# Ledger of designs, part 5: VHH binders against NADH-ubiquinone oxidoreductase 40 kDa subunit, mitochondrial (nuo40)

Target 1, 349 residues: NADH-ubiquinone oxidoreductase 40 kDa subunit, mitochondrial (nuo40), of Neurospora crassa (p25284)
Amino acid sequence: ISDVTITRTGKPIIRNQGGRSSLGGHTATVFGATGQLGRYIVNRLARQGCTVVIPFRDEYNKRHLKVTGDLGKVVMIEFDLRNTQSIEESVRHSDVVYNLIGRDYPTKNFSFEDVHIEGAERIAEAVAKYDVDRFIHVSSYNADPNSECEFFATKARGEQVVRSIFPETTIVRPAPMFGFEDRLLHKLASVKNILTSNGMQEKYNPVHVIDVGQALEQMLWDDNTASETFELYGPKTYTTAEISEMVDREIYKRRRHVNVPKKILKPIAGVLNKALWWPIMSADEIEREFHDQVIDPEAKTFKDLGIEPADIANFTYHYLQSYRSNAYYDLPPATEKERREDREYIHML

## First folded at step 25 (VHH)

Design x1 (from w3 with D101E)
Fold by ESMFold2, last read:
Structure x1 (fold): chain B 349 residues (1-349), chain A 122 residues (1-122)
Amino acid sequence: as target 1 above (349 residues)
Amino acid sequence: EVQLVESGGGLVQPGGSLRLSCAASGFTFSSYDMAWYRQAPGKGRELVAGIYSRGDTSYADSVKGRFTISRDNAKNTLYLQMNSLRPEDTAVYYCARGYEEYETGHSYFDYWGQGTLVTVSS
């Protein structure tokens, strides 16, 4: 006979038989599963035997997620953020729902408001309609309804809307994340000229995407996280300049810094965003360079989850080694132990 | 089993008109972006016109004012009305299904039709 676990709403869950299936019998829906963070939470839940429902948009991203699953079942369902019925079908049988969907650029079809507020609202309404046990909504650091940055303002307003619909929502505000194919380390490493408006002076506590994934997994079963707000950030404050120096050192290259005053670059970015078919830059991104991370001392953190967050400084080799390809001939031969560790690490990532 | 089937191509004189159709099946048509691409002899594929799931449109500069993209979600059909055709419009025209990545706003096109030939000649 399988063990029976009762959710906070009184729903019975029959866990799988013993072994490595500690989350067997749970069903989780992950919106935004194809994104940077989503693959880590899907992989963690699947390893623990969870059934993971993936609302998807395209066949290519669906193939990527199939490779990451282990013991759990991954169930794909077509969805559209504007199609309420498709969202409801995605959550109807789930114990927990994660909303990781966010947008870095506005388009003519989807604004920040369309994604961060209206999209989040539709998901929260579906969660409430089907009495889902847990809802975990990923917002952002610096969420502030009064922010000059539309990104931060709409993230904050999304939090308010989601919490008004489903009061027990767990809100997660990650700092800028680093990891595999991130928008931090790889962005700094991949270009010859780094175009900035604030001289790389902005400060934040970069957070490892794997640590955020671990926190999200814990929120599935840790009842103390319900209705709480978590700010998830790394252990040390850096400027972008400090991170750029670490990147340059790791890749044996010096990227040029081209600083353009905000008064010039922001209007140009705005015009380019509206004039080009393919959005490449936004005025909001330029404005965000002038806002340091502000930590809310009343929010919960990794400490409240018993997680020790990693320092970005210890991961520059791991994530940037491909940019060093031309230096391989000059390095000493790897030991057999190092080769084994590298192969195991590559297998995991 | 996504399927896109173009029709309406053919031979037409300069200044003439054609209406291309793309019948879509195997997916929720109204949830996806759609586009027309073309490939002229000796050239790569180029975007002609796009239409978002919400209905907003965009056009290549070379066809603005002459071509009109539209969609009929009830019939699962994408259209391209081509007016004032020129010899340089001669190409194979492809229907493409796409989606907009929520994080970046980039359009990605994952399914394509077989194409329909449009020839503009006297």
Scores: ipSAE 0.208, ipTM 0.616, lowest interface PAE 4.5, mean pLDDT 82
Fold by ESMFold2, fold request of step 26:
Structure x1 (fold): chain B 349 residues (1-349), chain A 122 residues (1-122)
Amino acid sequence: as target 1 above (349 residues)
Amino acid sequence: EVQLVESGGGLVQPGGSLRLSCAASGFTFSSYDMAWYRQAPGKGRELVAGIYSRGDTSYADSVKGRFTISRDNAKNTLYLQMNSLRPEDTAVYYCARGYEEYETGHSYFDYWGQGTLVTVSS
């Protein structure tokens, strides 16, 4: 039997008997859907029958968000993070908004503040203006307004700004993520010389991008996640050195490690970042090598969502086999359709 | 459909001036970065000048002080004012639409015009 419920903002929703899958029909906006994490939440929401609004910048990346299953509708809308009206048009009919937009590298066009604070502020203001039921903001591990790293500091200040505007915001702080086309395993595997400043000693709990996507989807259906902060991290702590050794073993190659002291490399990176039009390296990413992940003990975790996070060690073959020269020559390339059908078959069973 | 149509190319003598235009349609012009690239015969394509959506500009060292990039968001038009032209400026000039990926900061150019030929010769 169907029930009528009232959301935390007073909006009536019809909830059908039959569990969470019977709650399809939400409209969700996903900012940053073209990034590493985005397709994992977009695909989940669309398969569940949600209408997914995707603010986009690029026609090519828009095509890569195709959804198999056809239960939901994907709506593409052009937007600009500095154009308030485009942001408002993206959210005005949505029940939930996900902000996945982040910036790893400052440029002349967009600083960390422009994206993490001012961009997040504009999104939160639009969410509040249209009384969107849920706002889920993806921040980062080590978010700390006092951090020496501008990335972590601006992520923390962004959290503060969005909560000042929309107090019920769900904050999500993922650890460094691994997955298909990640910037962890593939960053290590794709170079011949690994350039570092801290001897690869930094420690963190790498998290599977699929587990983060599952958590983000679950937060839509669990109103108790409103106003909460989640730290989403994998089950085991690794140094970058340990991960690099796993990569070397998996790709059958040993890469050269070149360690340059921070006092030398950081000023050079700063000069190059200011002098060059294109991104090469940043002073902030050098500084981040000197900060271990620190987990907020008061935050909610995967345990509070009933999710068992995966260990990166079990996925090195799966994500890295394409870097093995002999494996590439001996295997036919899999089509995008074959990969999606394989995932769908597993879910259907 | 995104369209970029260059015009204003031609034959000009050394020391002369030329103004290139790029008419844009099919997208919100003011929200994108724009650039001019050029390709000399038998050479690769190189960046000449870029202009961010917010108006900041950049130039290749070989054209600084001689070329000026500008945009008119009301007319959806990108311009390149080319002064003090030299024979080495001879190339096909391409208008390109760009965006910056928010996560990585990498700039990508996803649409290109057909090009307009500029020949600097006596």
Scores: ipSAE 0.295, ipTM 0.670, lowest interface PAE 3.7, mean pLDDT 82
Fold by ESMFold2, last read:
Structure x1 (fold): chain B 349 residues (1-349), chain A 122 residues (1-122)
Amino acid sequence: as target 1 above (349 residues)
Amino acid sequence: EVQLVESGGGLVQPGGSLRLSCAASGFTFSSYDMAWYRQAPGKGRELVAGIYSRGDTSYADSVKGRFTISRDNAKNTLYLQMNSLRPEDTAVYYCARGYEEYETGHSYFDYWGQGTLVTVSS
């Protein structure tokens, strides 16, 4: 038996009742679906019966996403961040839109401003034009329009723009995320030499990508999240040095650390970033090493969603086992806490 | 279904000119970057010239000042004007569709034409 749900805007949605899915009848658009976080939110929504619209650029990432859904339909639509019509076609039938698009490096083709501000603006304008019921915009920790880091500054200005266009926007500021193929654990494990400018002293609360995906899924149906700002971070503060030590211990390898003063490395990275067709290092990335995560005490958190965030220390074995040499491949988790947590989870099965 | 069809190749004397065309279909042409690559006998494919969706261009050092890449978004056609041709320019020329991944900034070329042969000899 189908049920008719009426959205905030009065639009009827036909929801399936008595099935195995709680999100049947919803249609969600996920911009940035091919990224680390996007895979998780698309999978969660599709498994719960949601129709997921994925604006895409290339055929190969399209294939990857088609096999992740369980019950929901995944609909692929070609889009261009600079093409208003393509963005509008992506959202016009959706009751929820997620904007996950962001970048760590500027390029000649797309600056931070082009992606974080102008791209977000075009998406928010399309959301407002079609009066989409819910808009969830993923920003970043340390979003500050006056930051000396262009990444944090443009993320913050993007927040301002999307909220000015669509006031009920939910803003999400994740801490640095860890998970499968992340830019944290795997970045540290994948190199022989770790090149830094701040001695790996920056502090943050790494957050599990799965927990962020869970939060984003809840924001689809939890009306109390509209117009709110959420900072999503893990339970414990670490330096990059502490995380690097955990990585070395888990993979039974020592990585060489090469620290180069900012006044030398940053100009070199800036020149390389502007001269090359592909990003290898950016001046802004080096500057970000000198900025600890600053938590906004007024922002909502995982607690307000009823989610208990995971500690990165409990997952080093799970995500890093493949980096061990053949001599060490089958050894148990390196920390006693990880061994204890493994035993604890076994009782749940 | 994405299709790229090159034309305009042929035999030309050193110092001569050719204009290559690439007819595109099956995608929103104006939304993608486009490029010409070439492959000389026994060598790998190399980038000759690229043009962003917004119109900015780039060229390999070996062709700067001699080749001009352009696009006509109304006709879904990519062009390569090749002047002052040299025997070293002899190759099969391929049209390629490109895009930049928004999150990483990496440029990829995911569709290629069948190629058109350009021979520069006496």
Scores: ipSAE 0.280, ipTM 0.661, lowest interface PAE 4.0, mean pLDDT 82
Fold by ESMFold2, fold request of step 26:
Structure x1 (fold): chain B 349 residues (1-349), chain A 122 residues (1-122)
Amino acid sequence: as target 1 above (349 residues)
Amino acid sequence: EVQLVESGGGLVQPGGSLRLSCAASGFTFSSYDMAWYRQAPGKGRELVAGIYSRGDTSYADSVKGRFTISRDNAKNTLYLQMNSLRPEDTAVYYCARGYEEYETGHSYFDYWGQGTLVTVSS
């Protein structure tokens, strides 16, 4: 294990506990390490003294995953989600495997099913074949095999498949995550016009990506998490409208909100998704706007891990300050509370 | 180490045909998307045609119906069959390797060949 502290000045202080720890020094494979969540878990695992195997698609993202303090603990292996042998080579010598792979938009090359079901199946089969000690599979909130949303339906079917292959699988269902380069605060801040179909009234409990990373790290060594399902969500329920208003205040801009009926916007989103080589909107994303987060009262939570999840309202300055405009003098200054909390917390990335 | 080597360029008459090849090595060819780009003097590179790892294709409007992209995974080779060539098709043609991030669905092209010159004139 390693002690990691983060100062208010933004500079990490890493205190390594050398010696013969039985909690670290093993090998962990992280599929999806280049994604939003993966950067945090890779950093945590490496600081614990693990050798972290990262199956990758592209050399460019390799440079952004380097971990300070001991650069020799990260091993990169080329893989293809459709190539069983590449997946097997990624897990052959690992003690723990994390599957974080998922996608928010389907493409011509990869559907939700290709990624969430068939990809997860191949990973779980490799895990079982090489008798890996722990398998942690990241699903999503609202996972439901009968959902109208293909994203939620395929996430749920993926859960079923991986658990049928490896019954000891730990299933993790995070709420919408906020953090560096997220698909929540960043997505809202990066557009002039917010296009929606449900008036931004959908409700959920946004969760800090760092808290999810902490939970995933604990699942490495906490054997009581095997075979369990965890729903990881923040302490307070927000609508997208409430979050969007927080974003507007923080970036000193008022973006326009344009609400378009679902039956009109979904076909347009489908056409735009196919016409643009950068996904910006999908039909399934529009449908997801009509689904509030549904919490499973029987699932385990952060409480069962002894983790106190952070409130998104306390982090808007930290994650959004780069979006501020030169017109800042026309807006009220940040409150003393907001400034104090910024000084007390820093994102390691 | 990733290597992409184009061949098959040359001088052709307007209305003629030419077939470009790109020999690939240093990676699992069947796992990646591939594309042909071209660059006329003083211009930026433009996409001509792409082919996904699964075989689906896409074409720029200016070449649609005249050019055909294909791949032979057994030979690790990408092809561009160019028919009904026009003087405007004169450019250096580049082979490119692409990938799609699983999480975002964004496509990127991270390796390029040295290019092969195609000149269309009488």
Scores: ipSAE 0.337, ipTM 0.676, lowest interface PAE 3.2, mean pLDDT 81

Design x1 (from w3 with D101E)
Fold by OpenDDE, fold request of step 26:
Structure x1 (fold): chain B 349 residues (1-349), chain A 122 residues (1-122)
Amino acid sequence: as target 1 above (349 residues)
Amino acid sequence: EVQLVESGGGLVQPGGSLRLSCAASGFTFSSYDMAWYRQAPGKGRELVAGIYSRGDTSYADSVKGRFTISRDNAKNTLYLQMNSLRPEDTAVYYCARGYEEYETGHSYFDYWGQGTLVTVSS
């Protein structure tokens, strides 16, 4: 008995009763698939039997997109965020589009506006043009068009633009994410010296990238999430200092922390960001250190999706064990708890 | 398939000029950063000049003011104008495709040509 679900645009989706294959049939475009979050979404969708279209710019990163499971099809298409035609080609056959594209700092190639607003606008226009059934746009915590942080301001403006074009857009605002290749745990673990302006006192609810991925997947199958805004955050509030301490404990190293006043560091960061090829810090990143996470009580959350978000404290070993010095060879082996947590993580994948 | 083919190398006297070309195919040329690298005998490969997809340029200090990197997107070609050449500029010059990730802002070079030899000698 196949349940036929009709998409918002009137397209029939045949759901086969029985097994993980019952959720197949969608063609999904995932902008930003090569990013931290994109990998998880692609894998989840593919496992469900979806065709996943991956717009890409770099051929090396596409090789790392290991699709676990033989049920779905992955299609890779070269695209340019500045090229409307390439975007249209990426979405023209899709019934669902994810926009996960975002960045933490501007470069000579791309400003925040270029990526968060103009890029998003082009994607939304393509979505509208080809009458895509679902559009899920990933924004950010603290999205506010009036924010002093350009990151938050442009993310918010991006939200406004995409909804103006496609009112049924689902907006997702994740808290800072942790996982493989994150800019939270790994950023802290990879440096010997930590330079800050706010003494690491910024507060937020870090969220597991896997949980965010699960949420995004569920949104595809739940039409009630159309036109809704979700704030996805972890179960506990942390300061960066607390997280840094967890990292130090996990890797058995103490990093040097240097705090420089914002008035001094922000201008310096601004100059460095423009002058250096390699991103070290940006003025906007310094500014963001002074913004605690603000939760919108009217926004939907993990609870609305029936998801229990995981605590970052339970994943430090899993994600940071490789940073442990060989000098600690004589340290006791991983605790049973650590091993258990690692196993649980594997199960969640 | 991505292909980069360098040309224009040769023997030139000190103080002379040479123009290198790199013909690109198999990808949307205009969407990618490009760069010239060189490798002298016994030395490592070093960046000479880079040009962003937007057209911004960067140069190694050793070639600044003498070399000019440019691109013609219509022809899918990268150029390196080399003026006031010095014996120290002797190297195999490579064309490289670069890209900047939207998410991280990191720039990588993933494809290289076979190189063209530039010899500056009296």
Scores: ipSAE 0.173, ipTM 0.579, lowest interface PAE 2.3, mean pLDDT 85
Fold by OpenDDE, look of step 25:
Structure x1 (fold): chain B 349 residues (1-349), chain A 122 residues (1-122)
Amino acid sequence: as target 1 above (349 residues)
Amino acid sequence: EVQLVESGGGLVQPGGSLRLSCAASGFTFSSYDMAWYRQAPGKGRELVAGIYSRGDTSYADSVKGRFTISRDNAKNTLYLQMNSLRPEDTAVYYCARGYEEYETGHSYFDYWGQGTLVTVSS
């Protein structure tokens, strides 16, 4: 059963209830579709029968987008974040645009400003130009234009810019995300030595990438989310130390922790970030270790979307099993709760 | 279609110099990182030098001070100036196009040329 709905901008949209049919629904552009979060939202949208436009920079990244099942139509378009025309082409036929582009560290090619502000600005301009109905911009926890962390500052400035261009922008501030390709669990699990400056004492509410994806999908179907800001965070506060301990327990390895004072490590990280092609660490990342998550109490949350976010503790086995040695690979989950839920989770996949 | 065509390879004596060129087509050259790789007989392919779209450069330790990577965006051409060549520099040299993921900042290479042979021998 297809219902014709008129968008806020007056465009007719054919909504297929529960249909995996490519014949109707929203046309969604997902900037950052090849990233961790992008994969999930693309899959969800496709499953809903949406046409998903995937801007991409390289052909190899396409390989990671494994769309399984009777999914909606996926359209891939080559784009450059610095190329306005390519951005416009990506959004021209869309009624919803997601901007998931963001990075945790600057590179020689792209500063935080380039990506979080200028890139976002161009996308927002395109959205406005083509009268896209919905624009969902993914920012970050602790977004603050006055932050000492350039990451948080630029994310906040990006928010301001996109709202100035497209006031109906939905802003999403996810907590640090965990999943198969996160920079949280995997960052910890993949190294033998953990180098920090704050003794892993920073506190935050890790959020499941899948839950974030679900939220993003729901926002598409809920016009009341327009112009709203969402803080998407997990149900429990953790220190990095606590998470690290969970990782050690789950992978049956004890990683060495080395804590170096900020005044020493930050400059070193700064030099390394500039000198190396491969990001190891950045000065800003070191600085971020000294910032606990601060949640805006005025922001909407998962609760407003009717979503119950999952606890990271219940997913350590699922995401970290591959880091186990052969001797421990087949052992059950380290946590009892996950043992119980593992049976249910397998059925959801 | 993206194309990379290397040239400039040949036989050179130790201590000699060569300049490799890579002609790029089918994409906006100035927007992409570029790199030179080499593969010696019996060895794996290794990064020699890279140049970012902004012009920053990186070199393998083995070639630092001897090799210079550069680009001419107007000509869509990548260069590798090789000075003080050594027998161990003997390899097929490949031009590669790089990209950087916006989300992660990771850099990858997605297109390669056919390569040009550089032989350093007395």
Scores: ipSAE 0.141, ipTM 0.544, lowest interface PAE 2.8, mean pLDDT 86
Fold by OpenDDE, fold request of step 26:
Structure x1 (fold): chain B 349 residues (1-349), chain A 122 residues (1-122)
Amino acid sequence: as target 1 above (349 residues)
Amino acid sequence: EVQLVESGGGLVQPGGSLRLSCAASGFTFSSYDMAWYRQAPGKGRELVAGIYSRGDTSYADSVKGRFTISRDNAKNTLYLQMNSLRPEDTAVYYCARGYEEYETGHSYFDYWGQGTLVTVSS
């Protein structure tokens, strides 16, 4: 017995009752599925019985996203963020679209504008063109079109653009995220020397990628989240210094911290960005160090979704244990607390 | 299938010039970064020159001012003009396709040609 549910836009969704979840039947496109956040949402959606369309550019051929989708289907489609047709093909059959595409630094190939504004615009246009029921756009904490930080400014402008095209867009502003392949814990843990300009004094509420993924999943099933803006942040405010200290403790290494004044480091970073094929640092990242997280009290949060965000302090072992020296085997075994935390993490996956 | 086929290699005297070509097929050439690598006997493969999809170029210090990388998107062809060749330029030259991730900005080369031998000798 297939139940036909009518979407907000009047499209019939056939839900086959034969699946473990009566909630199956959605086709979701996830732009940015290969990113730090994408893997989690893809897995969640697939597990819920959704068809997940993954736009990719050859990177999927190399990175086996093992989607443990017991119930759902994963469809991979080649696309180019600069190619409207490829974007349209990726969303043509979808009733929900996620845009998780974002970057932390510009390159010669892609500026912030290219990705956060133009790319988002094209996606939004495709969403509108094909009357996609739901569009969820992931932005950033501190999104502000007037920000001195280009990252924040372009993220905000991207929000404006997508809302102008598709007013029902759900905007999600996550705090700095931690998890596998993040640019927070792993960025700190992977280097011997940490170069900064603000002495690691910037404050923010790091958020667990899994929690963000859960929120994104929930938004699919909650139409009341349409046209809403969510700020997703962790339960506690940290400085980068505090996090760095946690990292040092966890990996049993002390990293060298070098602080160079902004006036010196920012120009250097600017030159490097133009000269190198690979990123070392960006001027904007340096600027970003001088921006504490600003919480909008009017924005919706995890609380509105009934989600309790996890504290980063509870996950340092799980995410950083691999950075412990080969002598790790000579170290004391994991504490009961660490093991418990690890089990809890597995359960959340 | 992605294919890269190099040509134009050969024997040249010091101070001479060669132009290498790389014929690309099996992908949208204009959308990808491309590069030339070389591997000398007993040495590792090294980047010689790169060209972004937008046309910006980069060169190794050792070839800067002497080599020019260019592309013809209409012909799906990558070029390396090598002038003022030196014995130390002797190597097998490889064409490579570059990829940049949208989210991370990480760039790598994922496809290579079979290479063409350039020998600079008196």
Scores: ipSAE 0.168, ipTM 0.563, lowest interface PAE 2.5, mean pLDDT 86
Fold by ESMFold2, look of step 25:
Parts: sequence; C-alpha cells; structure tokens
Structure x1 (fold): chain B 349 residues (1-349), chain A 122 residues (1-122)
Amino acid sequence: as target 1 above (349 residues)
Amino acid sequence: EVQLVESGGGLVQPGGSLRLSCAASGFTFSSYDMAWYRQAPGKGRELVAGIYSRGDTSYADSVKGRFTISRDNAKNTLYLQMNSLRPEDTAVYYCARGYEEYETGHSYFDYWGQGTLVTVSS
C-alpha cells in the first residue's frame, strides 16, 4: 500500500498511505521548531510519518520537543544562525525546509536585520546549495519594505532576499496568532494594567496557530503552493480593545487601561529594550500599535487551501481558563453564558 | 555532553591578582554566551561578568575596572582576570553557559561548572 511520487528535483519518494504514515518518505527541516508555531508543524509532520530535522540551540527546548509528537522520527542537530556550516548540515538531506525563525524584539546580540534578513539569507543559500525540493518561509502580516516599523520592514526585505536566492519559495504571512501560551491572549491576560499608546484601536484578523500549522503541512505536498504568497488570517476583524474585553469577561477580572502618548512611551521603551537583559518592550512594538493589518488582495488565503479558519471568540475559555480566580474557575465559557442568556431573551420576544 | 571546568581559584592577599579559567567541551563554544557568577557564603549567586558570543561584555558595578572577562574560542576557554582583589570578593566563582532564544530574545544560562573557590585574606 505504497504510493510513489516524484519530487520537483526528480527524486522518488515512497509514501505509506493512511494514518500517521502518510508522509513516511519525506524529510523536513524546521528552523524555529521550538517557537509558538513550530511545535504545531513539528507535531503534524511527525504524526504523518515524516522525518523531522530540528536545528536547536539549547538542551531545554530540545527536551520539550521530545515530549511532543512522534519522537522516534525527530532528529536534533546543533546549529547557530551565524554558522553557515551548521545550517548546511541541517538541510543537506531534506526534501522540504521551513524557516519559522523570527524576532518580535531586537536585542543587543541579535537585531531584526540579523535574524530576518541575514539569517533568512543563510538558510535560503543552504536550501539553494542542496537544491531542496520545497522551501517555506514564514514572514508576517503587513510585510512592507518601506514600513515605519522595523519588524515589518525587515520581514519584507527577508522575503525579497529569500526569493532572490530561491525563487520557488512559498511565502507565508500569518496575522497575529492565538493559541496555547500565545503573545496575544496571554499577553493581555497576564497584567493588571494594560499599557498602550493607541488606545487599543488597531485592527487585525487574529489567526489560530493550529490553522496555520495545518496550512504549513499542506504546503509540503501541495505543488500548487510553490512560488506563491499566502496571507493567513482569521475570519473576523477585531480591535485589540474588543479582544481585551473578551479576555476580561472570560477571566472575570477587570484590568485597568493606561494610555501613554507615543512621544513619551516609545523613547522609554527603546531605552528599556537596549538596557535590559530580559526584553519587556521595544520602540518598534509601540509603533506597531499604530498600524492596522492591511490585507494584500493578490495574495492567496486559507480559501485557496480549503481551510476554514477559526474565530478567536470561540477559544477564549480554552486558552484563558487558567487566569480565572478560584471562585470562577469552573464556570462555563463566557460565550456559552452569553448564548444561554440570549436564548432566554429570545423566548421573551 | 556539556562540561564546564573552572580552575585558578585559591587564597590571595588583598590587592593581589588571580586569573580564573573555564575549560568548555561538548558544544560549539563560539556559538554561546558565557558568564562568571559568584556566591559568597550565605548569599545568593550574583552575576560578575558576561561575554556574548560576539564578544561584547558586561560587568557588575562592584567589579568594573578591576575584573576583565575574555574568551579564547580556539581553546574553548573562558577567562576572568581579577585584579586589586578585596576581601568582599571572597566567593565560589562559577562558569556558566548561556544562549539567547531567537524568537523571544530571552537569555538563559543552562549549564554551570562546579565552581572554584577564591579566598581573599582578611
């Protein structure tokens, strides 16, 4: 019950159809496997029988990855983003390479440019050197080389560099992702005072990390995704204020909002980011609050992959119940409570 | 397996000098940040000096101008040159390996040596 496929480079791969062995002939390298998104793609690939090569920096994250998925098909290789040989060793036998490495805050050791441009360049050069069949590069929403936000600008320049080196690259631009221990729901839930500069008015379409992982898995075997750009976003537009209200309702806590003018907060954030060993905010993060998500109408979406993206409103209980106080821990999801109350109102009419 | 072995500790008189060494093995030394920490009797560990993989350094205020951290990537060795030693520098000195996560920018120190005792006579 074998299925043979021929890669773009002419290599035969024998696939075992069905169950967790559907990708049994493939070898995938996942840079950034320990990150928020990487755990999901590694797990999906391993469950489908793929051999997954994980370039790693540290034993702690290595152990966490071995606890999840099918560890018998996971291969760990030490790497350094600045060491070309280590990157080449990571990709030399792979059919597909995922680059998920990105950085939300610059540090003294690694700038946005070091990671998003130079790092991506080295990975793309290694991919090209070994003529890897598929390369999938994760960028960001609002990627724009002319952006005022260094994050968006460097992500866009990284796309350009990667495509100049390996033209068949699949570019993926996820919207802000929500999921387990995310940088959206949990970031809002973890503080008593929410510090902002734009009154939480910025708009975007939050995307479920699991849906992005599903899309990335499909891009391994769906040849129509080569050379394409995908923008992956959720079904509904929200402001940060609307999401924060959902968080407050779900955790049964009212957080206070402190809005500080950009002219004051941005310079302070810049100084703190440069001075602190553990980054807590950055000047670029403050600037990003003033930029709504802009959707590229020419980019492909979840619709082109046959995926129906999930609405963040249906997941607040699942991801936030741990932030509830003891008195409220066992209550049903806030959305379920509201729907129950709505049903009672309807009966009155 | 990762190994960090400190050496060079001992008993010295105030105003004296010591050079601590940390021999590293089991990993690509040049790819990691390194630091020296110290722990005086009955106190917690404190950072003395750090050096990034790219060579940039940092020092605790109490040792600036007296201590110099350095690394020799060809020999896989971390150094701490300690000059003008004072009785308050008496502690066990630990070599630590660190790394920075690419995604978050958080720094972690995941391996530690056994420590080497530095005693500055009263």
Scores: ipSAE 0.367, ipTM 0.689, lowest interface PAE 2.9, mean pLDDT 83

